# VHH binders against DNA replication and repair protein RecF (recF): the designs that were tried, part 29

Target 1, 363 residues: DNA replication and repair protein RecF (recF), of Pseudoalteromonas atlantica (q15zz5)
Amino acid sequence: MKLDSVQIRNLRNLQHVTFKPSHGVNFILGINGSGKSSILEAIHYLGFGRSFRTSKHKNVIQNEQESFTVFCECLEDSTTQRLGLSRSINDTVSVSINGIKGNKVSDLVSLLPVQIFTPQSSDILLGAPKLRRKYIDWCLFHVEHSFLTCSNAYSRLLKHNNALCRKQQVGYANPQRVYWTDLLAQYGSELTEFRNAMMTRLIPLITSNLAQFLPEFCVEISYYRGWEKGLELNEALTKSADRDYKNGYISVGPHKADVRFKISGKPAQEVLSRGQLRMLVAALQLATTQCLMSYTQKTCIFLLDDVGAELDAAKREVFIDRLLESNTQLFVTAIEEHQLEFIDKYQNKKMFHVEHGQVREES
Below, E stands for the ipSAE of ESMFold2; O stands for the ipSAE of OpenDDE; V2 stands for 0.75 times the mean of E and O plus 0.25 times the DockQ between their complexes.

## First folded at step 15 (VHH; framework vhh_podentamig1)

Design u2 (from t5 with S35H L50V; at its last look DockQ between E and O 0.58; V2 from the best seeds 0.00; counts 0 for: pae E 6.9 > 2, unsure alone 62.5 < 65)
Fold by ESMFold2, look of step 15:
Structure u2 (fold): chain B 363 residues (1-363), chain A 121 residues (1-121)
Amino acid sequence: as target 1 above (363 residues)
Amino acid sequence: EVQLVESGGGLVQPGRSLTLSCAASGFTFSEYDYHWYRQAPGKQRELVAVIYGGSTLYADSVKGRFTISRDNAKNSIYLQMNSLRPEDTALYYCAAETTVWFSGTEDTDYWGQGTQVTVSS
């Protein structure tokens, strides 16, 4: 689904903002501090249930307000959907789908695949393996209908099994420990199968994108599933059991998985400049957008925050072109009009100006 | 503030049934996965049942006898306990944990104060 209208209330400096984006490209101009990123943050809440700028929802609520609200209308097969999300100072969330409250955040975000490219997006490569697992899992969430149930079950079982390890560490054994560990292995194996299949889909797309974004490099992409090759997960868990109970946590499984990027045998982050790492991230995010379109026909909403600071002019245009080819609704922020000098070639576009938390559409 | 309040415990004879309920307030009920734990005197707290999405998990000792369910309209979860045995005697706790990465809250557990279930002849 693509956004037809957006209404934002009490989010940072945005008191009450309403605008009707293009289904193609939406350019949002304004000086730093005007509210540009806050508009993207509002849309990000619809697709993730959280901010990309802070983990503290109260910091997103406008001063002296009890909550913020983001509301949108979008089109799905000639039917208008009305979606809303509100966050309160006590950290609670309310989700409305077509006027019905009490929905889960996962119900809302499954309807609106959103991706974002910011200065911090290089953390996919520079940060902990958890971020690379979330990269795969975002795509799985939107592509595979059974993924969320499996991932939640594994996470719950992992927490429980870790707690059992900690209790055995201090002398409390649970007589059902094998039962719980076998369930962990069952769901962990299924989760790993999902991720292996997704990586098989993504690697060719990433490789193709890298030929355009980093033609001077050959990036080797591999997936580490989180335990010893040649063992089933239940065997690996049995093999590690004494160590895990001594240490108080489960040390093998898909929660230890990683995606590795190498150039000539070296980690890509040791070879690539900061700007080149951003191009690798762009290739990764384009790949998940392409995968979503190819395997589900779902529309992606893509947010490019501060495109002038992150990509040079040639790379900006190529990235935007490739996203639009993947049936993406695009929202791009910039400070200066010259950072967007190529925009005349796009017919399906709108320009918005943001000043002091107010938005106006350019004629 | 977030709160989980259990009710429905009591003294019951073996073979009988009880339904525990847990009323949630102060958070968006649909954002969390819910579970029941129990702790018998002198024993470790153990997981009894989990409900997440449309799926459930049960401890082996209660499988086939206990059923967990939720009612989003009433912000409540339930534990139907059938064919009760003396070894089911425990303080039963309702707990809430965030769903995976979509939750707007931190990965933090919330616990109720518990409701006592006593099964004896």
Scores: ipSAE 0.014, ipTM 0.474, lowest interface PAE 6.9, mean pLDDT 84
Fold by OpenDDE, look of step 15:
Structure u2 (fold): chain B 363 residues (1-363), chain A 121 residues (1-121)
Amino acid sequence: as target 1 above (363 residues)
Amino acid sequence: EVQLVESGGGLVQPGRSLTLSCAASGFTFSEYDYHWYRQAPGKQRELVAVIYGGSTLYADSVKGRFTISRDNAKNSIYLQMNSLRPEDTALYYCAAETTVWFSGTEDTDYWGQGTQVTVSS
């Protein structure tokens, strides 16, 4: 779905904001502190149920207010969808879909695929394997309907099995332990199948994108599923059982999965410069957008925060072009107009100015 | 204030049925998964049943005998216990856990005080 209208209430310095974005590209200009990133943050809440800037919702609520609200109208199949999310200082959340309250955040976010590119996006390469799992899982969440159930089940089972590992009285041969471990293996295997299938789809797309974004490098992409090759997950769990009980946690499974990027046999992050790493991340995120479109025909909302600082002019333009080719609704923030000199070529665009928490559409 | 309040426990004979209830308040009910745990005297706490979305999980020891359900309108979860056995005697706890999003965010767990179930002839 694409956003037709957005309303923001009491989110940081945005007291009362209403705007109608273009279904193409939306440029948001403003000085530091004006609230341009807060606009993206509001949209991010619709797509994730949380901020990309902080884990504390209370810090996002405007001072002296009890809650913030983000509301949007979206168009899907010629039908208008009304979506709303409110967060309170007590960390409670209220979700509304077409006037119906009591929905899960997952119900909301499933309707609105959102991605964001920020200065921190490079962490997908530089940070822990968990970030790379998140990368795959975002795409799975939006593409595979049964993924969420499987993933949640595995997570719960993992938590429980970890707890069992820490209990000294429950030996490996305990029937109850065996039961829970078997379930873990079952859901873990299913989860891994999802990820394998997704990676099979993503790798060609990523590679294609890299040919344009980083033509000077040959990036090898591999998926590590989280346990030894040639073993079923139940076998791997059995093999590691003694160690896992000693350590107090399950050491094998999809929760240990990783995506590896190599150049000439070395980790890509050791070879690439900062700017080049950003381009690699851009290629990755573009690939998930492309995948989403290809398999679901859903449109992705893509947020580019402070693009002028992240990419050079040529790379910005290429990235924006490729995203738009994937039928994204794009929001791009910048500090100055000169950072967006290439914007005249876009026909379906809007320009917004943000000042002191107010948003004005440029005529 | 976040509260989970269990009820419905008591003394029953083997083979009988009992329904436990857990009433939740102080948080968004729909955003959580719910669990029943039990702890028998001298034993460790064990997972009995889980309900998440439309799916359920059960311990092997209670599978086919116990049923977990939820009523969103009442902010309550239930545990229907059939064919009760002496080994089902325990303090039963209700727990709420946050739904995992994409890659396992830290789950905030809320716990009730428990309700005693005693199965005896």
Scores: ipSAE 0.023, ipTM 0.501, lowest interface PAE 3.5, mean pLDDT 89
ESMFold2 (binder alone), look of step 15: mean pLDDT 78; pTM 0.776

Design u3 (from t5 with S103P; at its last look DockQ between E and O 0.59; V2 from the best seeds 0.00; counts 0 for: pae E 4.1 > 2, unsure alone 62.0 < 65, SAP .739 > .668)
Fold by ESMFold2, look of step 15:
Structure u3 (fold): chain B 363 residues (1-363), chain A 121 residues (1-121)
Amino acid sequence: as target 1 above (363 residues)
Amino acid sequence: EVQLVESGGGLVQPGRSLTLSCAASGFTFSEYDYSWYRQAPGKQRELVALIYGGSTLYADSVKGRFTISRDNAKNSIYLQMNSLRPEDTALYYCAAETTVWFPGTEDTDYWGQGTQVTVSS
């Protein structure tokens, strides 16, 4: 779904903001501290239930207020939907869908696929494998209806099996440990099948995008599933059992999976500059947007924070063009007008100016 | 205030049935998976049953005898325990457990204080 209107109340310096974005591209211009990133943060809450800037929801609430609220109207199949999220000072959350309260956050976020590109987005490549697993799993969450159920089961079984390892480490052997390990293997194998299928879809898209963003490099992309080649997961768990009991945790499985990027046999993060890593991230995020469009035809809302700091003019234009081709409603922040010199070519666009927490649409 | 409150425990003879209830408040009930755990005197806490995403899992020792269910409208979780045995004697805990990451995930587990089940003739 694409946003027709957005209302923000008591979020950082945004006391009461209402604006009507274009279904195409929306440019948000303002100096640092004006509130432009807070507008993206509000939209991000609709797609993730949390901030991209802080883990503490109370820090997002305007001073002396009890809560913030983000409300939107959006269009899907000629039908208007009314969606709202509120978070309070005591960390409670309230979700409204078409006037009905008591909804799950997962119900809201599944309706609004949101992605964000920030200066910190290079952490997908530079950070721990968990971040690369989140990259795949975001796409699976929106594309595969049974992914969430499988992932949740695996997580619960992993927690339980780790506890069994710690019990044995202290000298207590659980008589049902093989039963629980077999269940872990069952759901772990299923989770791995989801991720393998998704990587098969994503790799060609990423490779095609890299030809545009990093033509001077041949990036080798591979998926490590989290255990030894040639074994079923139950066999791998059996083989590692003595080590796992000694160490107190399960050491093999999809929770150890990773996506690996190499250039001439070396990890890409050891070869590429910071700017080149940002181009690789852009290729990755464009690929998930393309995959979402291809397999679900859902609208992606894409937030591009501080575009002038992250991409040169030619590459930002290509990135925006490809996002718009992929059924994307785009929100782009910038500080300086020269960073947006290319925007005259976009017909379906709006420009917004942000000052002191107030938003003005340029006519 | 976040609370999970178990009830329905008691003294029962072998072969009889009990239903445990767990009432949840102070958090978004529908965003969690729910489990029953038990801890017998002198033993470690063990998972008994899990309900997640429309599916259930059971410990082998209770499979076919116990049934976990949830009622989202009442913010409640239940454990139907049939054909009770002396070995089922334990303090039974309800837990609201976080899931693997997805958009909207909160990474916080909640635990109840427990309800005692004693199976004795």
Scores: ipSAE 0.094, ipTM 0.492, lowest interface PAE 4.1, mean pLDDT 85
Fold by OpenDDE, look of step 15:
Structure u3 (fold): chain B 363 residues (1-363), chain A 121 residues (1-121)
Amino acid sequence: as target 1 above (363 residues)
Amino acid sequence: EVQLVESGGGLVQPGRSLTLSCAASGFTFSEYDYSWYRQAPGKQRELVALIYGGSTLYADSVKGRFTISRDNAKNSIYLQMNSLRPEDTALYYCAAETTVWFPGTEDTDYWGQGTQVTVSS
């Protein structure tokens, strides 16, 4: 779905903001502290139920207010959807879908695929394997309907199996232990199948994108599923059982999965410069957008925060062009107009100015 | 204040049924998964039943006998226990865990004080 209108209340310096974005690209200009990133943050809440800037919702609520609210009207197949999210100072959340309250955040998020490119986005390459799992799982969440149930089951089972590992009185041969481990293996295998299938779809897209974004490099992409090749997950769990009980946690499974990027046999992050790493991340995020579009026909909302600082002019333009080709609704923030010198080429665009928490559409 | 309050426990004869209830307050009920645990004397706490979304999981020892359910309108979780056995005797706890619907979600766990179930002839 694409956003037709957005309303923000009591979110940081945004007391009351209403705007109608273009279904194409939306440029948001403002100086530091003006509130342009807060606009993105509001949209991010609709897509994730949380901020990309902080884990504490209370810090996002405007001073002296009890809650913030983000509302949007979206269009899908000529039908208008009304979506709303409110967070309170007590960390409670309220979700409204078409006037019905009591919905889960996941219900809302499932309706609005959102991605964001920020300075921290490079962490997908530089950080822990968990970030790369998140990358895959975002796409699965929006593309595969049964993924969420499987993922949730595995996560819960993993938690409980870890707890069992820490219990000294529960031997490996304990029937209860065996039962829970078998379930873990079952759901873990299913989860891995989802990820394998997704990676099979993503790798060609990523590779294609890299041909344009980083033509000077040949990037090898591989997926590590989280346990030894040639073994079923139940076999791997059995093999590692003694170690896992000694350590107090399950050491094999999809929770240990990783995506590996190599150039000439070396980790890509060791070879690429900062700017080049950003382009690799751009290629990755573009690929998930492309995948989403191809398999679900859903439109992705893509947020580019401070694009002028992240990418050079040529790379910005290429990235924006490619995203728009995938029917993405874009929101791009910048500090200066000169950072967006190429914007005249876009027909379906709007320009917004943000000053002191107020948003003005440029006529 | 976050609270989970269990009720419905008591003394019953083998083969009888009992329904436990857990009333939740102080948090968004729909954003959590819920489970029942039990701890028998001299034993470790064990998972009995879990409800996540519309799905359920059960310990092998209670499968087919126990049913976990939720009522969002009442912010309550239930455990229907049928065909009770002496080995089901334990202190039963209700737990709430943050739903992990997307990677990176932080888990918050809440626990009740428990309700005693005693199965004896």
Scores: ipSAE 0.730, ipTM 0.891, lowest interface PAE 0.9, mean pLDDT 92
ESMFold2 (binder alone), look of step 15: mean pLDDT 79; pTM 0.786

Design u4 (from t5 with T99Q V100I; at its last look DockQ between E and O 0.65; V2 from the best seeds 0.00; counts 0 for: pae E 3.2 > 2, unsure alone 62.0 < 65)
Fold by ESMFold2, look of step 15:
Structure u4 (fold): chain B 363 residues (1-363), chain A 121 residues (1-121)
Amino acid sequence: as target 1 above (363 residues)
Amino acid sequence: EVQLVESGGGLVQPGRSLTLSCAASGFTFSEYDYSWYRQAPGKQRELVALIYGGSTLYADSVKGRFTISRDNAKNSIYLQMNSLRPEDTALYYCAAETQIWFSGTEDTDYWGQGTQVTVSS
């Protein structure tokens, strides 16, 4: 679905903002501190249930206010959807879908695929493996109906099995530990099958995108499933059991998975410049956008924060073009108009100016 | 403040039934998964039942005898315990389990103080 209107109340410096974005590309101009990233943060809340800037929801609520609210209207084929999210000072969340309260955040998120590209997006390559697992899993969440249930079950079973390891580490053996470990293996194997299938879809798309963004490099992409080749997961868990009980955690399984990017045998992050890492991330996010388009009827909302800092000028235009060709509704922030000189070619666009937490559409 | 308050425990004869309840407040009930744990004297705390999304998981020792359920409208979780055995004697805890992905939960689990179930002749 694409946003027809957005209403934001009491989010950071945005007291009451209403605007009607283009279904194509939306350019948001403003100096730092004006509220432009807060506009993206509001839309990000609709697609993730949380901020990309802070884990503390209280910090997003405008001073002296009890809550913030983000509301949108959007069109899905012939049906108008009315979606809302509110978070309060006491950390309660409320999700409204067509006037019905009590929905889960995951219900909202499934309706609005949102991606974001920020100055921190290179962390997917520079950071811990969990960020690369989240990259795959975002795509799976939107493409594979049963992924969320499997992923949540695995996470809960992992937490429980880790607790069993810690108790056995100090002499408290649970007579049901094999039962719980077998359940972990069952869901872990299923999760791994989802991820293997997704990587098979993504690697050709990433490779094709890299030919455009980093033609001077051959980036080798591999998926490590999280345990020894040639073993079923239950066998690997049995093999690692003594170590796991000694150390107090499960050391084998899809929670240890990673996506590895190498250039001539070296990790790509040790070879590529900061700007080249951003190009690799752009290729990755374009691939998930392309995958979503190919395998679902869902449209993606893409947030590009601070366009001047993220991509070199030539690839910036190509990235936006390819996103729009993938039926993407795009929101781009910039500080200065000269960073957007290529925009005249886009027919389906709107310009917004943000000043002191107020949004004005350029006529 | 967050509260999980268990009730419904007591002394019961083998073969009989009990229903435990857990009333939750101070957080967004629908965003959490819920579980029952138990701890018998001299033993470790163990997971009894888990309700997550629309699905349930049970410890092998209680499967077929216990049923976990939730009522989102009443912010309450229940454990129906049938065919009780002396080995079910324990302090039973309700827990709100954080979800790691695509949820509105905080990163902190919540625990109740427990309700005692004693199965004896």
Scores: ipSAE 0.408, ipTM 0.764, lowest interface PAE 3.2, mean pLDDT 86
Fold by OpenDDE, look of step 15:
Structure u4 (fold): chain B 363 residues (1-363), chain A 121 residues (1-121)
Amino acid sequence: as target 1 above (363 residues)
Amino acid sequence: EVQLVESGGGLVQPGRSLTLSCAASGFTFSEYDYSWYRQAPGKQRELVALIYGGSTLYADSVKGRFTISRDNAKNSIYLQMNSLRPEDTALYYCAAETQIWFSGTEDTDYWGQGTQVTVSS
């Protein structure tokens, strides 16, 4: 779905904002502190149920207000969808879909694929394997309907099995422990199958994107599923049982999965410069957008925060072009107009100016 | 204030049925998964049943006998216990856990104080 209208209430310095974005590319200009990133943050809430800037919702609520609200009208297949999310200082959330309240955040999120590219996006490469799992899982969430149930089951079972590992009174051979471990293996295997299938789809796309974004490098991409090759997950869990019970946690399984990027046999993050790493991340995120479109025909909302600081002019343009080619609705923030010199070539675009929490569309 | 309040426990004979209830307040009910735990005397707390979304999981010892359900309108979780056995005697706890989804939000767990179930002839 694409956003037709957005309403923001009491979100940081945005007291009352309403705008109608282009279904193509939307440029948002303003000085630091004007509220550009807050606009993106509002959209991010619709796509994730949370901020990309903070884990504390209370910090996003405007001062002296009890809650913020983000509302949008979206178009899908000639039908208008009305979506709303509200967060309160008491950490409660309210979701409305077409006037119906009481929906889950996950229900809302499932309707609006959103991605964001920020300075912190490089952490997908530099940070913990969990970030790379999240990368895959985002795509699975939006592409595979049964993924969420499987993933949630595994996570709950993992938590429970970890708790069992910490209990000293019951040995691994206890029938109850065996039962829970078997369930863990079952759901873990299913989850891994999802991820394997997704990676099979993503790797060619990523590779293709890299040919354009980083042609000077040959990046090898591999997926580590989280346990030893040649073993079923139940076998791996059995093999590691003594260690896991000693350590108090399950050490093998999809929660240990990782995506590895290598150049000439070395980790890519050791070879690439900061700018080059950003391009690699761009290639990754573009790939998930492409995958989403290809398999679901859904449109992705893509947020580029402070693009002028993240990518050089040539790379910005290429990245934006490729995203738009994937039927993406794009929001791009910048501090100065000169950072967006190439914008005249886009026919389906809007320009917005943000000043002191107010948004004005440029005529 | 977050609260989980269990009720419905008591003394019953083997083979009888009992329904436990857990009333939740102080948080968004729909955003959590719910479970029942039990702790027998001298034993560790164990997971009995879990409801996540529309799916359920059960301990092997209670499978086919116990049913976990939820009522969003009442902000309540239930545990229907059939064919009760002496070994089901325990303090039963209701738990709420933040739903896990792709955003990777941290889990927050809330616990009730428990309700005593005693199965005896």
Scores: ipSAE 0.760, ipTM 0.899, lowest interface PAE 0.9, mean pLDDT 92
ESMFold2 (binder alone), look of step 15: mean pLDDT 79; pTM 0.791

